# VHH binders against Elongator complex protein 6 (ELP6): the designs that were tried, part 10

Target 1, 266 residues: Elongator complex protein 6 (ELP6), of Homo sapiens (Human) (q0pne2)
Amino acid sequence: MFVELNNLLNTTPDRAEQGKLTLLCDAKTDGSFLVHHFLSFYLKANCKVCFVALIQSFSHYSIVGQKLGVSLTMARERGQLVFLEGLKSAVDVVFQAQKEPHPLQFLREANAGNLKPLFEFVREALKPVDSGEARWTYPVLLVDDLSVLLSLGMGAVAVLDFIHYCRATVCWELKGNMVVLVHDSGDAEDEENDILLNGLSHQSHLILRAEGLATGFCRDVHGQLRILWRRPSQPAVHRDQSFTYQYKIQDKSVSFFAKGMSPAVL

## First folded at step 21 (VHH; from s3 with F59H)

Design j2
Fold by OpenDDE, look of step 21:
Structure j2 (fold): chain B 266 residues (1-266), chain A 124 residues (1-124)
Amino acid sequence: as target 1 above (266 residues)
Amino acid sequence: QVQLVESGGGLVQAGGSLRLSCAASGFTFRRYVMAWFRRAPGKEREFVAAISRSGGYTHYTDSVEGRFTISRDHAKNTVSLQMNSLRPEDTAVYYCAADTSGYYMTSPDEYDYWGQGTRVTVSA
């Protein structure tokens, strides 16, 4: 996890809120560093994590995790981390005749609108274990990224329904947290992406948006991060609080600074 | 240069209707979430409604839900606010705003562009 980001978010692994949905959004940049942050954050918080990884391999996340001080391999071995490798699974589902239910079995279905198996996977993964003492603090669902589902033919409504069911189970019933990444295409013609992004934003308590620089690549500034705290139950006038920072990604850390503090950008 | 020009404001009796329009120019309209804000006398600027880039998603403040409808026309680079069943408490200067956040925001500080506003007065 990135300590500076924790500071900006006014949180620590031992004091993290529960029952919350965090939306990660990136536009014209790779916002995956945010996913890595929260993955390591919640593992360090001793949470049980179900990670639905639809875009990268386990090895990829593992390498980054090591840099951030967590072993995904160990986490998985001790049952703390349940990892669904979507790409590998998709290949298996498409090319292998499987009779057993699979979280991504919708890929084989005539109507690609059923995410129920995926939900059931999440539910089962995060189901409390009757072992006498709670081994983990609270459950967490991470998804990287939901836009892949759209690319695979899912409708925005179907994905939003999936998220709704996950929220009901993970956030409300189990008092855990969800973190989901959605890419912002920036294109109004991508209606499904637009609906998904806005639908999720409406439900989210925290929104982190990473944006590429208008000027392009810069050595000292890699992008802009907008942090938005949203209180959906509050009146609209008091619903949102936001801050914007610039950031620089390094090998093992991310630095944040107030917008305009770097003369090299904007 | 970037311009947002509101129109359609005026005096109307309670229960009446108005349609506000905002004409946008000088920026790529389709890349922006469009929103309406309003400022009543002695009050802070408050969120009224927003429409996503594609128009596929709309959001309203609670007090106008069911009465107001936000829409946009990409061909004309306009965003509109149909206001029905107007109430005296709807009296305000209404502002059009544009944001590149990709999703609606209720905080005015994050919006990139603003119009000069159009005054709506609802008499009892």
Scores: ipSAE 0.875, ipTM 0.941, lowest interface PAE 0.5, mean pLDDT 93
Fold by ESMFold2, look of step 22:
Structure j2 (fold): chain B 266 residues (1-266), chain A 124 residues (1-124)
Amino acid sequence: as target 1 above (266 residues)
Amino acid sequence: QVQLVESGGGLVQAGGSLRLSCAASGFTFRRYVMAWFRRAPGKEREFVAAISRSGGYTHYTDSVEGRFTISRDHAKNTVSLQMNSLRPEDTAVYYCAADTSGYYMTSPDEYDYWGQGTRVTVSA
């Protein structure tokens, strides 16, 4: 996890709020470092994590996790991490022609808008244990990333419904947290991406947006992070508040600095 | 040179309708979330409505939902606010605003560009 980001978010694994949806998005830059941050953060917080990884392999996340001080292999072995590897599973579901229930079975169905099996997978992965002791601090769902579902033919409404049902279960019922990534295509013709991004932002308590710089030739600055605090459970008259920092990604850390304090602009 | 120019304000009686328009120039219109804010006399600027870059998502403050409709026209670079069933408490200067974050925001501090405003007065 990135200590400087925790400082900007005024949080630590011991003090993290519960019942929240965090939206990660990126525009003209790669915001995936934010996914790695929250994965390591919640594993260190002793949370039960269900990670729906639709883009990268387990090996990829495991390599980065080691740099951030977590062993995804050990977390999976001890039952803390439930990992759905979408790339591998998609190949098995689509091309191997086996007819069994699967969280990604919507890839086989004519009704591409049915994400209920994926929701049931999440619910079962994070349901409370029957033992007499709480084993994990609280459940957490991570999804990397929801834009893939649009690319596979799901409509924005179907994806928003899926997230709503996950939020009702994970955040409301189980008092856990969710973190989801959506890419901002920046294309007005991409109406489904626009609807998904806005619909998710409406439901979110916190939005982290990684953006490309207005001056795109900086070797010492990798982008800007806009942190937007939103209060969907508060009266509608309350205002959003945001802060913007420039950042530089290192091998095991990310540095943040106020505008005008960065190493270079051009 | 970035400009947002509101028009369509005026005096109307309660229960009446008015359509505000905001003409945008000097930037790529389709890249911006567009919003309307208003400021009543002696009050702070408050959020009224927003429309996403594609026009596919809209959001309204509770007091105007069902009465106001925001829309945009990419060919004309305009955003409009159709205001129906007007009430005296809708009396305010209405401002058009633009933002590039890709999602709507309800705080005026989050918007990069603003128009000069158009006055709407609703009489009993």
Scores: ipSAE 0.588, ipTM 0.845, lowest interface PAE 1.9, mean pLDDT 84

## First folded at step 22 (VHH; from j2 with D109E)

Design i1
Fold by ESMFold2, fold request of step 23:
Structure i1 (fold): chain B 266 residues (1-266), chain A 124 residues (1-124)
Amino acid sequence: as target 1 above (266 residues)
Amino acid sequence: QVQLVESGGGLVQAGGSLRLSCAASGFTFRRYVMAWFRRAPGKEREFVAAISRSGGYTHYTDSVEGRFTISRDHAKNTVSLQMNSLRPEDTAVYYCAADTSGYYMTSPEEYDYWGQGTRVTVSA
């Protein structure tokens, strides 16, 4: 996890808010450092984590996790982390000799519109255990990334329905958290991406947007992070303000430096 | 030079209709989320409606939902607000706004570009 980001978000593993959806998005840059941050953050917070990794391997996240002070192997062995490796699972589903139920079975279907098996996987992974003592602080769903579902032929409405069911289970019923990544294509011709981004932003309490910079300074600057808080218990127009920082990614940390508060528009 | 120009305001009796238009120039229109805000006498700007870059997602404040319709035309670089069943409390200066963040926002300080406004007066 990145300590400077925790400071900007005014949070630590011991005092994170619950019941929230965080939207991560990136434009013209790779925002995956944010996924690694939240993965390590919630593992260090002793949360039960279901991680739907649709494009990268377990080894990929494990290597970065070790740099951030977590062992994904140990987390999985102790039952804290449930990891769905999308690439490996997709091969198994497509080339299966037997048609068994599978979280990614929509890859076998001609109409590709049904994400209920994936939701059922998430629900099963995060359901409370029968033991009398709570072992984990709360459940967390991470998805990297939802844009892959569009690329695989799902419509934005189907993906939004999937997220709605996950929110009802993970956030509302179980008082856990969700973090999802969506790539912003920036293209109005990509209507499904546009609908997905806006539908998710409507549901989110926190939006982190990583953007690329076209120009460099004398020091290396890797991008810009816009932090937008949505606070439904307060009038958003009067209190809801974004903050923007430039950042530099290092081997085990990310440094942030002020660009200032977002300018008011007149 | 970025420019947003509203038109279509005027005086109308309660229960009537008006259609506002916002012509956009000086930027790539398709890359912007577009919104309408309004400012009633003695009040701050408040969000009315927004439409996504593609036009595929719209959002309305509760007081206008079902009465107002936002739309956009990429060929003409315009955003429109059809206002039906107007009430005296809809009296305000209406502003067109634009932003590149990729999703709609309801806070006026999050929008980069603004028009000069068009006045709508709804008489009892």
Scores: ipSAE 0.566, ipTM 0.837, lowest interface PAE 2.0, mean pLDDT 84
Fold by ESMFold2, fold request of step 23:
Structure i1 (fold): chain B 266 residues (1-266), chain A 124 residues (1-124)
Amino acid sequence: as target 1 above (266 residues)
Amino acid sequence: QVQLVESGGGLVQAGGSLRLSCAASGFTFRRYVMAWFRRAPGKEREFVAAISRSGGYTHYTDSVEGRFTISRDHAKNTVSLQMNSLRPEDTAVYYCAADTSGYYMTSPEEYDYWGQGTRVTVSA
């Protein structure tokens, strides 16, 4: 996890809020360092983590995790991490001789919108154990990334419904957290991406947006991070707040430099 | 140079309708989330409505939901606010705003570009 990011978010593994959805998004840059941050953060918080990894392999996350001070292999072996490797599982699902139930069985189906098996996988992975004392602090769902579902032909509404079912289970019933990544294509012709991004942002408590830099910046600055606090369940007097920082990604850390909020004129 | 120019304001009787328009120039219109804000006498700016870059997602403040409709036209580079069933409390200067964050926001500090505003007065 990145200590400087924890400082910007005013949080640590032992005092994180529960019941919340965090949206990660990126535009003209790769925001995946944020996924690695939250994966290591929640594993260090002793949370039960279900990680739906639709684009990268377990070994990819494991290599980065070691640099951030966590062993994904050990977390999986002790039952803390439930990992769905989408690329590997997609090959298995598509080429099966017999149709077997699978969280990704929508890859074999003629219609978009049947994400119930994936939701059932998440629910099963994060259900409470029967014993009296919880072994884990709280459940967490991580998804990297939801844009893959659009690329595979799911509609934005189906993905939003899937996320709403996950929120009802993970955030509301189980008092856990969710972190999801969506890529911003920046293209108005990509209506499904636009609907998905806005629908998720509406439901989110916190939005972290990684953006590429404008021409003329120093080459030692890799991008900017916009942090938007959105409190959807609070009265209107508690308005959205955002802060913008520039960042530099290094091998085991990310440095942040203050930029402040953009004032509006009236 | 980015410009947002509002039009369509005026005096209207309670229960009546007005259509506001905002003409955008000097930027790639389709890359921007567009919003309307308003400032009533003696009050701070408040969010009214927003429309996503594609036009596929809209959001309204509670007090205008069901009465106001935001829309955009990519061919004309305009955003519009159809205001029906107007009430005296809708009296305000209405501002068009634009931002490149990719999702709507309700705080005026989050928008990069602003028009000069158009005045709407709703008489009792």
Scores: ipSAE 0.584, ipTM 0.841, lowest interface PAE 1.9, mean pLDDT 84
Fold by OpenDDE, fold request of step 23:
Structure i1 (fold): chain B 266 residues (1-266), chain A 124 residues (1-124)
Amino acid sequence: as target 1 above (266 residues)
Amino acid sequence: QVQLVESGGGLVQAGGSLRLSCAASGFTFRRYVMAWFRRAPGKEREFVAAISRSGGYTHYTDSVEGRFTISRDHAKNTVSLQMNSLRPEDTAVYYCAADTSGYYMTSPEEYDYWGQGTRVTVSA
């Protein structure tokens, strides 16, 4: 996890709030560093983590995790981390006969199927173990990234429904947290992506938006991060609040600074 | 230069209807979420409605839900607010706003561009 980001969010693994949905969004940049942050954050918080990785491999996340002081392999071995490697699984589902329902079963359907099997996978993965003592602090669902589901032919409404069911189970019933990444195409013609992004933003308590710089590549500034706190259940009296930072990604850390405060002339 | 120009305001009786329009220029309209805000006398500016870039998603404040409809025309670079069943409490200056965040926001401070506003007065 990135300590500076924790500071900006005024949180620590030991004091993290529960029952919350965090939306990660990136536009014109790679916002995956945010996913890595939260993955390592919640593992360090001793959470049970279900990670749905739809594109990147386990090894990819593992390498970054190690840099951030977390062993995904160990987490998986001890049952703390349940990892769904979507791309690998997709190949298996499409090319191999499956007798049992698979989380990505919708890939086998001629028509855009439903995401119920994926939800059931999440539910089962995060189901409390009847051992009398809670082994983990609370459950967490991470999804990287939901835009892939749209690319695979799922409608925005179906994805939003999936998220709703996950929220009901993970956030409301189990008092856990969710973190989901969506890519912003920036294209108004991509209606499904537009609906998904706005639908998710409506349900989210925290929105982190990473954006590329208008000027392009800069050695000392890699992008801009907008943090927005949203209270979806409260009346109009409680307004959205946001802060914007520039950031620089390093090998094992991310630095944040107020816009215009960079030593680099942008 | 970026411009948002509101029109369509006026005096209307309770139960009546108005259609507000906002003409946008000086920026790439399709890249912006558009919203309507209003400021009633003695009150702070408040969120009324928003429409996503594609127009596929809309959001309304509770008090106007079912009565107001926000729409956008990409060909004309306009955003409209159809206001039906108007009430005296809807009396306000209505403002058009634009933002590139990709999602709607309810706080006025979060939007990049603003119009000068159009006055709507609903008489009892």
Scores: ipSAE 0.905, ipTM 0.961, lowest interface PAE 0.5, mean pLDDT 93
Fold by ESMFold2, fold request of step 23:
Structure i1 (fold): chain B 266 residues (1-266), chain A 124 residues (1-124)
Amino acid sequence: as target 1 above (266 residues)
Amino acid sequence: QVQLVESGGGLVQAGGSLRLSCAASGFTFRRYVMAWFRRAPGKEREFVAAISRSGGYTHYTDSVEGRFTISRDHAKNTVSLQMNSLRPEDTAVYYCAADTSGYYMTSPEEYDYWGQGTRVTVSA
């Protein structure tokens, strides 16, 4: 996890808020470092994590996780991490001789739009323990990334319905958290991306938007992060608040600078 | 240079209707989230409605939902606010706003461009 980001978000693993949806988005840059941050953050917070990874392999996240101080292998072995490897599972589903129920079975269907099996996978992965004692602090769903569902032929409405059911179960019923990544295509004619991004932003308490700089990539500044608080934590209800920082990604850390204080050439 | 020009304001009796229009120029209209804000005398600007870049997503403040409709026309580079069932509380200067952040926002500070406003007065 990135200590400087925790400072900007005013949080640590031992005092994180519950019941919240965090939207991660990126435009003209790669915002995946934010996914790695939250994955390591919640694992260190002793949370039960269901990670729907639709684009990258377990090995990919495990390598980065080690740099951030977590063992994904150990977390999976002890039942803390439930990991769905979407591309690997998609190959298995498409080429199976027998047709069995599967979280990604919509890949076999003539019409896209049925994400109920994926929701049921999430619900099963995060259901409470029957022994009466909670082993984990609270459940967390991470999704990397929802734009893949649009690319696979899902409509924005179907993806928003899926997220709504996940919020009802994970955030409201189970008092857990969700973190999802959506890419902003920047294409004015991409209506499905536009609907998805806005529908998710409506449901979110916190939005982290990573953007490429107007002048392009610089050696000392890799992008800009806008942090938008839609509904800050209790007891006060305030209108949206946002803060903008420039950032530089390094091997095991990310540095943040207030806008106008960066050493970069702009 | 970027310009947002509102029109269509005026005096209307309670229960009546009015349509505001905002003509946009000097930027690529389709790449902007568009919004309407209003300022009653002695008050700060408050959010009224927003429409996404494509027009596929709209959001309204609670007090106008069901009465106001925001729309956009990419051929004319305009955004409109149809206001039905007007109430005296709707009396304000209405402003058109634009931003490139990709999703709607309810705080005026988050919008880059603003029109000069058009006055709407709703009499009892």
Scores: ipSAE 0.581, ipTM 0.844, lowest interface PAE 1.8, mean pLDDT 84

Design i1
Fold by OpenDDE, look of step 22:
Structure i1 (fold): chain B 266 residues (1-266), chain A 124 residues (1-124)
Amino acid sequence: as target 1 above (266 residues)
Amino acid sequence: QVQLVESGGGLVQAGGSLRLSCAASGFTFRRYVMAWFRRAPGKEREFVAAISRSGGYTHYTDSVEGRFTISRDHAKNTVSLQMNSLRPEDTAVYYCAADTSGYYMTSPEEYDYWGQGTRVTVSA
């Protein structure tokens, strides 16, 4: 996890809030560093994590996890991490005969299908185990990247329904947390992406938006991060509060600074 | 030069209807979420409605849900607010706003561009 990001979010693994949905959004940049942060964060918080990885491999996350002081392999072995490798699974589902239901079986359906199997996978993965002693603090669902589901032919409404069911189970029933990544295409013609992004935004308590710089690539600034705290349940005039930072990604860390306050200009 | 110009405000009796329009120029309209805010006398500016980039998603404050409809026209670079069943409590200056975040926000501080506003008065 990135300590500086924790500071910006005013959170630590030992005092993180529960029952919350965090939306990660990236536009014109790779926002995967946010996913890495929360994966590491919740594992360090001793949470049981169900990670539905649709865009990156386990090996990819494992490598980065190591740099951040977390072994995904060990987490998986001890049952703390349940990892669904979507890319690999998709290949298996499409090209191999399946004898058992698969979370991504919608890929085999002639129609857009549904995400119920995926939901069931999540529910089962995060189901409390009667082991006498609570081994984990609370459950967490991580998803990268929901927009991939759209690319695979799912409708935005179906994906939003899936998220709703997951929220009901993970956040409300189990008092856990959800973190989901969605790519913002920035294209108004991409209606499904637009609906998904806004639908998720509506349900989210926290939104982290990573954006590429308008000026393009810069050695000392890799992007802009907008942090938005939302209060969807409150009718108050000021439901949202946001802060914007620039960031630089290092090998093992991410630095955040106010606009114009880059060390390069100081 | 970025401009948002509201029109369509006026005096209307309770139960009546108005259609507000906002003409946008000076920026890539299709890349922005558009929203309407209002400021009633003695009150702070409050969120009314928002429409996503594609127009496929809309959101309304509870008090106007079912009565107001936000829409946008990419060809004309306009966003509209159809207000039906108007009530005296809807009396306010209505502002058009634009933001490039990709999703709607309810706080006015989060929006990039603003119009000058159009006054709507609903008489009892």
Scores: ipSAE 0.856, ipTM 0.934, lowest interface PAE 0.5, mean pLDDT 93
Fold by OpenDDE, fold request of step 23:
Structure i1 (fold): chain B 266 residues (1-266), chain A 124 residues (1-124)
Amino acid sequence: as target 1 above (266 residues)
Amino acid sequence: QVQLVESGGGLVQAGGSLRLSCAASGFTFRRYVMAWFRRAPGKEREFVAAISRSGGYTHYTDSVEGRFTISRDHAKNTVSLQMNSLRPEDTAVYYCAADTSGYYMTSPEEYDYWGQGTRVTVSA
């Protein structure tokens, strides 16, 4: 996890709020560093983590995890981490005869619209174990990248329904947290992406938007991050609060700066 | 030159209807979330409605839900607010706003561009 980001969010693994949905959004940049942050954050918080990885491999996340002080392999071995590797699984689902239900079985369907198996996977993964003593603090669902589901033919409504069921189970019933990433295409013609992004934003308590620089690559500034706190259940009473920062990604850390502080971006 | 020009305001009796329009120019309209805000006398500017870039998603403040409808026309670079069943408490200057955040926001300070506003007065 990135200490500076924790500071900006005014949180630590030991005192993180529960029952919350965090939306990660990236536009014109790779926002995966945010996913890495929260993955390591919640593992360090001793949470049970179900990670639905649709865009990157276990190996990729493991390498970065090591840099951030967490072993995904060990986490998985001790039952703390349940990892669904979507890319690998997709190949298996498409090319192999399936005898058992698969979380991504919708890939075999002519009209993709059923994410129930995926939900069941999440529910089972995060189901409390009756061992007399709680081994983990609370459950967490991480998803990268929901927009991939759209690319695979799912409708925004179907994805939003999936998220709703997950929220009901993970956030409301189990008092855990969810972190989901959606790529912003920036294209008004991509209505499904637009609906998904806005539908999720409406339900989210925290929105982190990473955006690339208009000028392109810069050595000292890699992008802009907007942090927005939202209270979706009380829109009439509370206004959105937001802060914008520039950030620089390093090998094991991310630095944040006040917007406009770097001359390279001016 | 970025411009947002509101029109359609006026005096109307309670229960009446108005249609506000905002014409946008000087920026790529389709890349922006469009929103309406209003400022009543003696009050702060408040969120009324927003429409996503594609127009596929809309959001309203609770007090106008079911009465107001926001829409946009990409061909004309316009955003509209159909206001039905108007109430005296809807009296305000209505502002059109644009933002590139990709999602609607309820805080006015987050929006990139603003119009000059159009006055709506609803009499009892």
Scores: ipSAE 0.905, ipTM 0.961, lowest interface PAE 0.4, mean pLDDT 93

